Miniprotein binders against a7ua95r516to809. Designs and how they scored, part 59

Target 1, 294 residues: a7ua95r516to809
Amino acid sequence: ASLSLLSISDLVPDLQFIFFWMSNAIEILYFIQQKSPAYMQTIELMDDKAGSKESLLSATISANEEAMTILEEVIMYTFQQCVYYITKTLYVVLPGLLDCNPFGTEPSSEQCRRAAGVCVCAVCVMPEAVRRVVSVFQTTSDLLQQYQVHSEIQSQMFAYLFFFTNVSLFNQLIDKGPARGWFQRSRVLQIQASVKILLDWAKGAGHNHLAQKFFAKFCSTVTILASPPQQLSQMSWKALCAEHPSLKPVQLHRILTQYQLMAELGPLPIWQPSSEDEAYIYRTVDLLESFENH
Short names: E, the ipSAE of ESMFold2; O, the ipSAE of OpenDDE; V2, 0.75 times the mean of E and O plus 0.25 times the DockQ between their complexes.

## First folded at step 5 (miniprotein)

Design T11 (at its last look DockQ between E and O 0.85; V2 from the best seeds 0.00; counts 0 for: SAP 74.327 > 70)
Fold by OpenDDE base, look of step 5:
Structure T11 (fold): chain B 294 residues (1-294), chain A 83 residues (1-83)
Amino acid sequence: as target 1 above (294 residues)
Amino acid sequence: DPKEVVEELLREAERLLEEARKALEEGDFERAILEALQAIIEIARAMLKAYKYGTDPEVREKLLEILIKAVEILMRAEEELKK
């Protein structure tokens, strides 16, 4: 099946199985960790009938340690599989977010209209491209809640998904943006509006801090590109570095260079990198973000 | 064959579950805990192998059923030891 047709809905049955195992493994692990001291003490207090107590205690300790170890492996494996499947679906829908015009009268999704009549929910008014991205996150949230997955694991899941989304969107914007016209002010404003809808959803879902943290680089890039030339041309390199600390010098330099070309601005001495940053602006290896560091 | 290994682990888990159940019925709660923990270990091993190599949905459902039963025995035995 072409990767282009894989929806999050198609993966729900597989994800449900994985989430079920992950949740149960976590609950069992916590149960063992909390109860182990009590039942081991009970074994220790038993009458020593012919050395059977020591053997039973040793066997129980060994089984307890092995059970905790294998359950941790199950949790790690299931977490990795969830991330793998969900990120595959994100990979398919994220490019649409950059091409989305949120100011257009796109027809609201037929599904929400059919189910609830006049549903003026925030999701029903979302552009289709934004709704597809939000649907992946919402489905993930719903599954995590349905299976009562521990809050720490939920936070780690969303942290990774937001990280992945930021890296994907940032790299696409930097690499393909000039060629696709995404650096044009009108297009940037569309992207900014689309990202705002996603961030508003994340805020409503209780993930505001994570979203702000992990989308910082992409949001900084969009903010710079959305800035009027009259305003941005008054900002020094040092001021821009200070305002956008998530951007590496090479990234900021690339953004400003492409902005200058798009806005037909002459050379701006005020945007000249500092002597300290001058060596770093040529590190093209640091231009795109890596998926490996998380 | 990965399928044969999963089936073997499943059979062992079922055996351990039955021993845990018998121990619980006999009032040997310490042994019931041990056997239930061992059943959980084998089920978890089976799950990891089953998922990596693609197994029958029926096998996956059976693993979950045995897991739930093993945990129930573990919980009951622990509760009885506190009395």
Scores: ipSAE 0.591, ipTM 0.874, lowest interface PAE 0.8, mean pLDDT 89
Fold by ESMFold2, look of step 5:
Structure T11 (fold): chain B 294 residues (1-294), chain A 83 residues (1-83)
Amino acid sequence: as target 1 above (294 residues)
Amino acid sequence: DPKEVVEELLREAERLLEEARKALEEGDFERAILEALQAIIEIARAMLKAYKYGTDPEVREKLLEILIKAVEILMRAEEELKK
């Protein structure tokens, strides 16, 4: 019940109200900024036999300033509230990406599909767990378009949503991954395929740069875990740091240690941290990412 | 009482909206601009207060209605002053 109540479709009425206000506040603020010099000049230059022109002009100047101030506050609160509602839904659906199998049917199913006239492209059907996440992003994009929210603000919203997604997935993988079997190579390849579907959505939606920027830490982690054991064991610590600059020393060290255990590469440590990094590889306070980083 | 504060802001916004509408109809475009701006200020305050304390659907619809009408008056009055 609680999971079904957090679907993005259930939140659309609230989001419509919030997007309406955000979009209109932006447009009104722009209107005032662009038009007020002219209409205030017109008021000042108009003939006024009743002697009330100066008080009208003064009141209008005050009202312009007051309106711009309150509209900026509306924009700030509506943006924060959009983020709050959307990330609430996203938080519920993101963990499923780590447990899903995005790959299709075994070869006998492909033969059955061929015999029935079904092509191999059925293997590309989006898994339900991935579809739930994409649905949140797509619904957000559709609402932003429906209310004609300025593209710069749309980009800022997706920047935060991608940041939130990376933090959520990275923390789950690092914190729960070994116990949940997510460090197993076959599972990592499934996770990698699922994330590729998300990245393809982001590229098609015009947010490729943002996705590349904000998913870097999670993608680096998955890339390391997906690497063949022989290839990875031949890379030095310095080479791995250079290939994965988004990972802190403690994060890289934890990933490599768990990789060694999972791949059964023996108990002898393979990767020797630099002297500089050795001070930092056990700082567990730096292991998980904060949702409050911007 | 936050609900009473929102209701008072709504009543003030409605009063300003009606004054702006009358000013527009009478050709007093300068006053229509001022009073539409003042209505926008009050309705935006009402929205922010209602948002902090929660809103019901009836209040949400009223907030939208008043905003739309105030903006229409503001834009029409500005357009008339350009003439």
Scores: ipSAE 0.743, ipTM 0.935, lowest interface PAE 0.5, mean pLDDT 83
ESMFold2 (binder alone), look of step 5: mean pLDDT 80; pTM 0.748

Design T12 (at its last look DockQ between E and O 0.88; V2 from the best seeds 0.00; counts 0 for: SAP 84.801 > 70)
Fold by ESMFold2, look of step 5:
Structure T12 (fold): chain B 294 residues (1-294), chain A 83 residues (1-83)
Amino acid sequence: as target 1 above (294 residues)
Amino acid sequence: DPKEVVEELLREAERLLEEARKALEEGDFFRAILKALQAIIYIARAMLEALKYGTDPEVREKLLEILIKAVEILMRAEEELKK
């Protein structure tokens, strides 16, 4: 029996609350920053002889600084909370990208057809697993726009979500790939197609640069695994390292080993690590990526 | 007790907001600004506590209401000083 999987739509009420507070804190912080010089200047020009001018100015400076500081803390905490909830959802749906078949999907749905010519067919043709991931990204984008969150903060949020997605997919592929048959060529081509759909969403949403930057490790892995044997067999270790600088030696070595096993190739002399890399290909601690940004 | 902390901060913020409102009515625009900023500080602290440990939806709405009112007093006081 299967329990219902966590969905981004189930989290929307909590996310609306958090985005609402984040957006309000941002707006109020901006307002205070914008208005602070004006009323400080007015206090400094106050001419009364009561002797309270300096005390009032000092108290107002202190209150102003403290208000800005605590509002910045609210913004930081709400950002972290949004990321926490969204990545919790991503963690549940991302593995499905590795198992789905985008080539055999029947993507049409009644919802897509009813959109009066506004339907984005790329979204409607997606396999269910890809749609679930896109739904998380699209819902996040919609909420950020609904609450008019500053564009810099929107970019930073998607940078982290793409980083998280890359780490999650890469770690699962490397760790579970042998047991799940994900290194079989037909599966790798399906994975490549699914990731392409996701990258196309990111491009259409205005996040192409961020997606290209933060998916590099996973995309490099899939590119290697999807390469035809005739082409890949002509590339040396040195050439592969140069083409895929995002991959650590232990990661590249593991990927090539899995490729050899599934393609039924024996060890290839051209893929022998350089002497400088030999020390690193067995560092198991370096194999999987950390979710911490270093 | 996080719930008690939020409610105490809310009560202090509400008191400061009332002082800000009175100062605005009396034409003491500098004191209105100071008291509104102090109310904002207490509400932001309460909101941070509520985000970490939770609170009732009614308290959440009250926190936001007071925050908006404090900003409105800041805006009105600043405009009056420009006159």
Scores: ipSAE 0.672, ipTM 0.916, lowest interface PAE 0.8, mean pLDDT 82
Fold by OpenDDE base, look of step 5:
Structure T12 (fold): chain B 294 residues (1-294), chain A 83 residues (1-83)
Amino acid sequence: as target 1 above (294 residues)
Amino acid sequence: DPKEVVEELLREAERLLEEARKALEEGDFFRAILKALQAIIYIARAMLEALKYGTDPEVREKLLEILIKAVEILMRAEEELKK
């Protein structure tokens, strides 16, 4: 109950503090890493007056190493905390994406209407469920830019967030999809359109490659389910495996089995798994994606 | 108590920062660098504890202030050593 009310906006003050320290720790670490070799060399070149050089050098090396170590711990901890809070918010809003009808006349967000009058920005025309997901990513992007977080850390954060989103959406679709009617063609087309909006946002935000990579499994699933029966029934198991390499044999088999039931198709010999894959289609442990493998 | 730990680390950081400042004023730039690095260690430890357990806004502001001072000492000492 209480988790459903947590918006990304409610977390912004806490996230701002964490991002601030993460950025500062990265900058200081980078400064120390770049400057420390010159300091050590300068100490080494000093005249050894009364044995003080060796002790100063040793103390400076030790302090430098310890400073770098503790700063790395701060960076790791702050990164983990950001990911924790952001993924918690995503977990709440992601289910709405699967139920979203992007073709419906949902009213544009009140916030954009109030600020700019007739805002025709891509976010203002988004369905509410999609906008909520995009808002989490946009807020994350804005915070990363505001605090000038190093581009590599930004990339790692978005990689993880897209990974998390893909795993969450894929697992929900596979597990709950049949029962919720998400495998119905009309619903699949809605999901496909909603995901396209999210991918278009990611492209506009400069994360196109990461989005394509980490959403591959969910996109493959949606693409198969969106395919007309006349087209999909002409594709062999091997052809489908080759076209959708992100899907494990057990996952592809489950998708095709549920598609067959939904489309009221008889047994299709062309979809029969190869002898090589036959043992793998029964590995139900591999059906759902794990959050631990990233 | 996490608060007491943060306060203790902060006190030590301030002590080291003052030593770094004095060393910088005296023209002992290597000692200034050493003491500033040591101050940063305690500031970062205090920051990590503050992030884990929560701290008062005043403590957070103080940690930022002394961190900025420590970095300024490092930068000034480096600039002087390049001359």
Scores: ipSAE 0.756, ipTM 0.933, lowest interface PAE 0.5, mean pLDDT 90
ESMFold2 (binder alone), look of step 5: mean pLDDT 82; pTM 0.797

Design T13 (at its last look DockQ between E and O 0.81; V2 from the best seeds 0.00; counts 0 for: SAP 77.032 > 70)
Fold by ESMFold2, look of step 5:
Structure T13 (fold): chain B 294 residues (1-294), chain A 83 residues (1-83)
Amino acid sequence: as target 1 above (294 residues)
Amino acid sequence: DPKEVVEELLREAERLLEEARKALEEGDFMRAILEALQAIIQIARAMLEALKYGTDPEVREKLLEILIKAAEILLRAEEELRK
């Protein structure tokens, strides 16, 4: 039977050995890469006393190349396994971000909304759904540091985790948002506050640039939906495209259509796509994002 | 059988590791480098098999142990060559 792993802490023993293998394979690969010219040069300079120098050089070149190739494969597989286990956990906990209320009880939610679209009042707390996501990211960061994984690999790991998070949240919002009521302004403000907590974690962890890059599409969506009607209705399609380049025309069109419906701004379209974009606003194949990207 | 493949690769890696150790002791540093690289190749292939099909925790620990020992011989032999 299939077992569903809900908590990252349940995966830590498996992740520990995988990170340990990955870290050691990386260090050995870099040693071979850095030192192979030196010992190859030494072989070339040796006296050929038994006539075996050419065979030794040929065998060492071949072994050197093969060792690097197979270590790269080990690194790739360990990286992929880490990503698999961690994203499996993220997949389970991410939907809760769209349903949680970081503002606490309902009366405090309106008070926080009036204090301007940031979580600034004393009634806002980190909801359990946000804490679960932060725990996945924090546990991953702690393991990468514990096993001294090379900083470039750590960055690649978080780039993918942020990419995965963005795709998961964006797709669920676009696909399930109408049925779940997630386009209502009060819910959008709650979502915005929750994602700000994630962005603050990423900034404090030294991953601000990666978070800004890979959350751009979801953040643009939430920013548009959180905008006051008097501000958004005065912005042209051209201006919105320029301010939100991460959104495809079909995505921007869908977001604005839902905004207009939920803000009760009447049936006539407020935002007129350019003639070039008009060809693309109904391309439903481009609406949702693919998890198959780096 | 994946377990048999891992065990065969591990056995070959251990043989190569011992040959590399002997070469290092005898001052044949170039052969020590070659045989350490060959041990690394075998153990890394065992690690790939274990990653694809699974293995038990005691084998996981041994695979890493042999990898590190082979890398240490490689490092030591390279250092000796530079002298």
Scores: ipSAE 0.761, ipTM 0.944, lowest interface PAE 0.5, mean pLDDT 84
Fold by OpenDDE base, look of step 5:
Structure T13 (fold): chain B 294 residues (1-294), chain A 83 residues (1-83)
Amino acid sequence: as target 1 above (294 residues)
Amino acid sequence: DPKEVVEELLREAERLLEEARKALEEGDFMRAILEALQAIIQIARAMLEALKYGTDPEVREKLLEILIKAAEILLRAEEELRK
């Protein structure tokens, strides 16, 4: 009940505070790292007044090391907190992406049109379910830019968020897809279109490489399921493995088995796993993706 | 109590900041750097506690103010040492 009410907008004040501290900690850490050699050298070049130099140098080295250590801890903690809050909001909105019909004339939320006037931006024309997901990412991007967070940290954050999104969508599709009818061609095409909108946003936001990398598994699954039976039935197991290297043998086997059932295809010898893969297709532990590998 | 810990760290940071400021004014730039670094350490510790357990907005603003001032002293002292 309570999780369904949590929007990214509700978390903005808390996120602003965390991002602010993260940015400042990074800036100060960077300053210390860049300047520490210079002032250490200055101490070393000072006239030795009765051992005061060695004491000052030792104290400054110790303070510098401690400052860097504690700032790194601040950065790590703030990063983890941001990811924690943002992924909670993603967890709530991501299921809507799988049920979304982007081809339906759902009235674009009048709110974005009213606030921005005649802004026919790509976001204003998005289906509501897609817009909600994009809004989480856009808000994250805006906050990172607002607080001038170092580009490497921004990249790491988006890498994790895309990873999380891929794992979440993939696991939901594999686990619940058959029961929800998401393996039906019409539904798959809707999912494919929705994901394309998200990927187009990521490209426009400068995260194309990360999006392509981290969404590969989900995109491969959707691509296979969107393939016409006439086309897919001509592809061998080996060809499918080669075209979709992000999928484990057990995952590909599950997808093809469910596709076969949905399309009412008889057993296809061409989809028979190789002798090398045959032992792996039964590893059900590897079927779903883990969140721990990132 | 996390609040008491933050308050104690804040007081120590303020003391160190004042010493850093005095050192900077006296032209003891090396001491100013050392004391500014020590102030930053205390503020960073206080910030971690504040982030973990929550703190009053006023305390958050004070932590930020001290951090900015300490960083400014550090920057100025470093610039003077390069002359």
Scores: ipSAE 0.724, ipTM 0.921, lowest interface PAE 0.6, mean pLDDT 90
ESMFold2 (binder alone), look of step 5: mean pLDDT 83; pTM 0.794

Design W20 (at its last look DockQ between E and O 0.01; V2 from the best seeds 0.00; counts 0 for: pae E 7.3 > 1.5, placed apart)
Fold by OpenDDE base, look of step 5:
Parts: sequence; C-alpha cells; structure tokens
Structure W20 (fold): chain B 294 residues (1-294), chain A 83 residues (1-83)
Amino acid sequence: as target 1 above (294 residues)
Amino acid sequence: DPKKVVEKLLRKAERLLEEARKALEEGDFERAIELAEQAIWLILRAMYEAEKYGTDPEVREKLDEILFKALEILDRAEEELKK
C-alpha cells in the first residue's frame, strides 16, 4: 500500500509531533549552551572546601556534555525523520512536474477556492502538478514557523529538500527523458516554465539563494535542452562546460548526445569533448546524480 | 566535525540495511521497505553533509555503494509485495 496514497496532509500530524520535539530539543540545547558558562563561574566562586569544588565542576561539565550529546542526537534524529517523510511525499509528486503543462487551463486549487473564492494568488494560478510540489514545501515552511524552529535548521532543511528535488528531477529527466519525450522542445519549454514557477515560489518564500544553488544542475540541463539547435550547435564543448559548471562531463555529453538524436543533428565536431574530459565521459557511474553530489 | 557526522550516518545506514536484509529474508517485506527507505534517507543526508564540506572520494564511493544496496533491497521487497 503505497507511497502513492500519502499526501503531505496525511503526514502533518506525524510531522507536527516530530517538529515539536525537534524544536524543544533545540531550545533546551541552546539554553544549556548559554547557561553552562554561568554555572561554571558560579561553581568557581564557591569556597573550595576539601576539593569539592573541583569534583563538582568536573561532574557539571560531564553532565552538560552528556546532555548536549543526547540533545544533538534527538535533533539529528527528528531532523532525519522530518526529511524522510517530506522526501517520500516529494518522491510521489515530483514526476508529475515533468509531465505538467503549465500553459494549460488547469483549475485553481480547491483549497484556495474554498478559502477566498476566486483567489489570484500565485499558488492558485499554479498548475496542479506544480502546486502539489509547492504544497509540500509550503507545508514544511508553515510547520517550521509554527514550531519556531531555529532559522539555521530551517535553512538546512530547505537546502536538503531542494537538493533532493534537483537530484530526483535531474535523474528522472536523464534516465527517462528520451523515452518519455521530455527532450522534445515543446516538453522542455513546459518543464522550464514549471521549474520557473517553483523557483519563483522559493524566491517569495525567502529561499532564493538556496534554490538557485541546489537547482543549478537541473536548471542547466533544462536550459541546454531548451536552446534552439541553431544556437546550441554554435557552442563548443568548452563553452558549454564553462557556462554549465554544475554538469559533469559525462552528464553534458549525455545531454548533448540525446539532444542530437532528438533534433536529428548529425555528429557535431564542435561538441567533441576535450582530451582532458574524454576519459570522464564514459564514467556512467557519474551520470546520474548520486544523492551524494550536492 | 563534518567527517564524523558523515561516518556516523554511514554506520547507522549500514545497520538499517542489515536489518532490512534480515526483514527481507524473513518475508517481512513491509518492514524491509521501511528500513531500506530509512537507510536511503540517512545515506542521502550523509551525501549532503559530505558535499557541504568537501567530500573525500572514498567516502563518496562508500555512500554510493550502500545507496545501491539500499535500492536493491527496496526493489526486491517491492517486487515481492506485488506478488
């Protein structure tokens, strides 16, 4: 029974519980870190009767270190669980983004219609497939704010989610794109528009820098594929590498090879990899983004 | 130390994968999926942390290896649930 039935809304109760504990653990950790110096100073100011001060200081240090270690583990665990559930939801909705036609007349979100009638907000105008992805991010943002999670942890969470999204979309596009027709110019333009909507949302949510950084690879791929044949055929391998530094040589080579096939272009000598890159273009292990290649 | 965080995540992921493998062998495919997915998450996080701080190629290779194993367990368990 399956991941396919899990909406982000279904996970909200569990996520709320996890975010609650994560937030509390962060607050307690911060409290200990701030108060520990004052406690140590207080102990240091106590009368040194019979070596009791040194023992008390040592015990206090050890207790604080243990407490901080436990809290860090709780924070790490809860963070992991949050991202686990959220990425499962993303995994389900992300494929729809690649098949989305953002230029079509899709109905506004049911949620926005219920709340405000004809809402013309950016979310209400979004295609359903894009809105589903945005809803995952927005729900995450809302929960982080609701539980007043520290801004650094919020940034780390969004960085990871954007990373995951980029890897997922990139890998799907590279692996399934040719078979699904996603390399067709019309489809590429749809994908480009859909991604732009997502990036615009991220910008509005205050995550522009993170989005630009972590979506760079997918955006570069889409940009290349969206380029007119007349323009792209004039760009050398070296120029393309320089313009798209987020792409590995093997990835760029794959994209260009598939572009050639799609555009019915004969082999282009100008796209021939450099002698330095020639050894790398056959490293198929580097083709798909490992969820490692942040 | 970012390296220690990655190593800790890696060790935890390996433990989860071993548990997932056992669950798969026992015919508990639902649990195998759950454990494999948890392992995948840890691996992905480890990968993120590793990239954030500049990853040792050996660590990257190890993370890729265990990710592959996790995906294999996941695929096998999902296939068995479809039968």
Scores: ipSAE 0.018, ipTM 0.294, lowest interface PAE 6.9, mean pLDDT 84
Fold by ESMFold2, look of step 5:
Formats: sequence, C-alpha cells, structure tokens
Structure W20 (fold): chain B 294 residues (1-294), chain A 83 residues (1-83)
Amino acid sequence: as target 1 above (294 residues)
Amino acid sequence: DPKKVVEKLLRKAERLLEEARKALEEGDFERAIELAEQAIWLILRAMYEAEKYGTDPEVREKLDEILFKALEILDRAEEELKK
C-alpha cells in the first residue's frame, strides 16, 4: 500500500477505533479521579478491627495508582497513534499549499457565496489544495467531537497538528523554495493568501489562539518575503529579530538573503547580524525545524 | 484588463477600510474586524494581479501602504475586543 496515496477518508475507520479507546480511557481516568476521594471516605467510616482500615486503604491506593498509570499510558499511546496517522495524511497534502493559486477560485465561487450565509461555510469556495488540508483538520475535529474527547486533549491534538503543519511548510519553503521559484513575489502573495484561508478556517473552528501560536514561524517567513522593499530595507537586523522572534538567526539570515535576490537588492549594511549572532548564521543544522518538540 | 481589475479592487478595499476605521472608532470591534479582513483579501488579490501582469510601481506602492493600514486596523480591533 502506498502512503503517498492515503487520504483522510481512507483512515477514518482506523481513527474511529483509536478515538474510541482514547475517549473511553479518558472517561475512566476521570471517573477514578472524581470517585477516589469518596471511596477513601467510606473506608475511613468503617470500624477498624486489627488494622484492616489501613490495609484496605493501602490496597485501594495501590490499585488506583496502577489503574491510572495504565490509563495514562493508553491515552498517551492512542494520542500518538492518532497524531501519527493524521500527520502522514497532512504530509502528503501540505506541499500543494505552496503551489496553488488561491485567486483563481474566487470569481468562480460567487454561486456558493450567494447561497451561504455571509461568513462561515467556506469549504466549497476554497482552492482544492487548501480544501484538502482543511478536510484533514475538519475530519479530525469532527471525530474528536463525535467521541466526546476532553477539550484539553482536543486542544493538544490541534496544537501538535498546527505545529506539524508549520514545520512542514517552513522546511519545504526553505529547502525547495529556490528550485521551485517560491520566493518570487507573486508566488509569495499566493502563498500568503492560501495561508490566510487556512487561518480563517482555524479562527472559525475555535482554534485561533493555537494557530497564531504554532504557525508563527511560517507566517513570519511569509510576512518578511511579502513586505515592501521600502519598509523592510529600513529595518535593522536587530529590529527584524525582535519583530520575528519565532525565527532563529540562521533562518532569518537565509530569508533575508532570498529577499535580496527577489528584490534585486545588494547587501544591506543594516542587515548585518549582531556579533552575538554571527556564529549562528552558518549553523545549517539549525536551518530546518525538527518535527519533534524541543 | 489587469490594470482596471487592480484599480477596482483597490477602490473597493479603500472603501472597506474607511468603514472599518469608522467601526473601530465607534467601538464596533467585531464589525471592524470583519471589514478589515474583507479588505485584506481584496488587497492580496490586487497585489497578485499587479505582480502577475505588471502594473505601475506607484500602484504597487499604494497597495503596500493600504495593506499596512488594514493590518493595523485589524490588530487594533482584535486587541480591543479582547479587553
């Protein structure tokens, strides 16, 4: 079976199974946490004959701790499995965001726009590449709600999915951008618009804060590349670092180099790295992001 | 006719931004956000058309200025709504 041909729809049965067990483990864990104090109180009310209360209390604590440990491991494992399968699907569809023209669909969507209420239902008006990514997120959201997964776990799931999306898009832009022509201003504007559609979906889905946090690196990159030369060339390297804290020095330096090529600018004295950062701009090991949290 | 398309998009975006600025001053932050986001989309579209088909640098500079204003209005309105 070819991983490059997987869609989120093909994975729904497996994800349903995994979410079922995750949600059940969460419910049982919360039940134990909520009911353990009451059970301990009933033990305290029984008559102590030859120290039986202390033995029963110890056994109850041990059993509860073992059960909670097992349930936490099940929750962690099922969470990791969900993330693994969902991110495999994302990995296949995300490159299309960098190649699509989001403006080519806006006029043709007038019929859908007129049929919908003013703002919310945008999937039928999205470029196909954006729609495929949104479909992965929307399917994930629907499954989490269907199985009533605790809201804290839902937030952690989307935090990781947005993190993964940010890393994947950033690494591809940096790595393949020169060969693919993605640093041309017209292409950067297309990428910016495609990302705006995705961020609008995240806002409407109730994940705006997570998206703002975890897309910061990719959004900063696109913002720099889309910036007018008149404004960007007036900003010192220190000011750019402060305005874009999500970018490591080597990453910012690479982006500015690509910007100079695009805008046909020569080296700018105010873009010289600080003495503290000069060593970091040559550390190519730091250029690409890890898919694993640091 | 790309030049006329860019000019139409620019004029519509400027109207939306003026309405967004007024909504922000009146304290209707949700409406200001909605209007600013609509303007930003039109501005991005206009910038794309201007880059793809080649348009006067003066128009491109105006689009960059208008985008900056739109982002400022959006940021201000979202910050005020959080209060």
Scores: ipSAE 0.062, ipTM 0.567, lowest interface PAE 7.3, mean pLDDT 78
ESMFold2 (binder alone), look of step 5: mean pLDDT 83; pTM 0.809

Design W21 (at its last look DockQ between E and O 0.04; V2 from the best seeds 0.00; counts 0 for: pae E 14.4 > 1.5, placed apart)
Fold by ESMFold2, look of step 5:
Structure W21 (fold): chain B 294 residues (1-294), chain A 83 residues (1-83)
Amino acid sequence: as target 1 above (294 residues)
Amino acid sequence: DPKEVVEELLREAERLLEEARKALEEGDFERAIELAEQALWLILRALYEAEKYGTDPEVREKLQEILFKALEILLRAEEELKK
């Protein structure tokens, strides 16, 4: 019942242990896969003294299969444990992106100018809420590199973390947005700016493709909400669906409903769903995303 | 006795890994690789014997530990040799 504050820094010792075992299990697995054929060929060419060749070959094949199974299980469980602990810290810090104001500080602009002399800003202070999320991603990236985790596993880790981030932010916005005032235009613009800072981190870290793929739903939502009323009111339902294919009909309908309330717009004929979509705009079961929605 | 076979294989694998570690420290990376690979094959045989005759929980933990030692030596030696 009590709320606990989790920091990624508090979890680093545990994550170091888990990444250590994951990385080494991966390397042993690849060694067995790569070197096993050569060893089997060596045994096959041996003299068959007292049947030792046949017994050794059979034992080696069986041992390789068992070792690979054990190692694959270790890799799976350590990956799941890392994801579990990291996403717990993300869940705590992600809502802050929705409350954050990344604009308005004159000292931030002055600090950038002073760092670059009379030049254009070279370094900007990241808002605290954004910094907390980036800290989770950066710490994860640093640990993966420190333990030389295979690049494919690193990509899978960040794909899941970005997927989790998108689902968490989208669901919080849709579910809590009315009560928290997050559909107010000034808040939406602030959210858009905060997310842009996070996306810039992902691009600089070499994860731009993954971020583009997995943040699409939340970014589409914020883009629609940030649009000026005159521009959005000229876009038909069909045009909005085409521009934002990541949004389900029920989700787009809910977003437009919240936009109408915020902008005090009456019903718009061009926002009427297509005939094929009318069956789906009230499917509340499809409104929120599942953390297992692939 | 299958427990004695597993224990003999593990003892020899650990001996080979200690020699591989010393070779790595001395900069003899080709020897370190050879010794670590020999140890890995003994570890695989020990895993087979333990599975065939059953195993206690500590055998799996020990197999993971010595597999890690062998991999660490092999990776470091191969990385140094490629330089």
Scores: ipSAE 0.000, ipTM 0.209, lowest interface PAE 14.4, mean pLDDT 75
Fold by OpenDDE base, look of step 5:
Structure W21 (fold): chain B 294 residues (1-294), chain A 83 residues (1-83)
Amino acid sequence: as target 1 above (294 residues)
Amino acid sequence: DPKEVVEELLREAERLLEEARKALEEGDFERAIELAEQALWLILRALYEAEKYGTDPEVREKLQEILFKALEILLRAEEELKK
């Protein structure tokens, strides 16, 4: 119940605090790493009074190592907390993306409504369900930039968020899709359009490579499902495997089986798995993606 | 002026750190920790304030430097207290 009311905007104050600490810890760690050699050199240049130099050097090394260890723990902890809170918000808004009709007329975002006139920016023209998802990513991006978080950490953050999003959307589509009618061609086309908007945003935000990499499974699934029966029925199992290498044999088999049922196609020998894949198509444990693989 | 606030916090933090260093040299490790912790709070506040209004890179660098000094004093004092 409480999770359904959680918006990314509600978490911004907490996230700001966490991002502040994360950024500062990274900066301090970097500072220590850069200055430590100079400090050691300074100690080495001091007059060697009866063993005091070695003791001071040892103490300095130990202190630096301890400080760096603490800072690394802070960075790791704060990173995990950010991911935790952001993924919670994604968990709430992602299901709406699958039900979204992007071809409908929806009102512009509140943020753009305050601007004089009808904003036609990419965010304002987004369907509400898509905008909510994008808002989570945009807020994350804005916070990372605001606190000048190191680019590597930003990339890792988005990699994980895209990974999480792909796993969530893929699993929902595979598990609930048939029952919810998401495998219907009209619905698939809506989903395809919605995910394209998200990918376009990611491209505009400079995360095109990460988005393409981590959304591959979901995009492949949607692409197959969006394919006309006349076209897809001409593609062999081997061809489909080659075209969609992100999909495991069991996943591809499930998608094709559900497609066949939806399209009221008879059994298609051309979609029969190879002898090599035949043992794998029954591994139902591999059907859904795991969140632990990242 | 946010910049003036940051500069004031920085000056006060530096003062406290100097006192902490003196306490450390005198062997008053508990006082050194107390003073360094107080300085740390001011530094963190200064960092927060600087980020809120836009940070001059020079100010940021100075804040990082004194933050390191505070941490060094804390670590040294804590090590001495463990003996």
Scores: ipSAE 0.011, ipTM 0.329, lowest interface PAE 9.3, mean pLDDT 84
ESMFold2 (binder alone), look of step 5: mean pLDDT 83; pTM 0.806

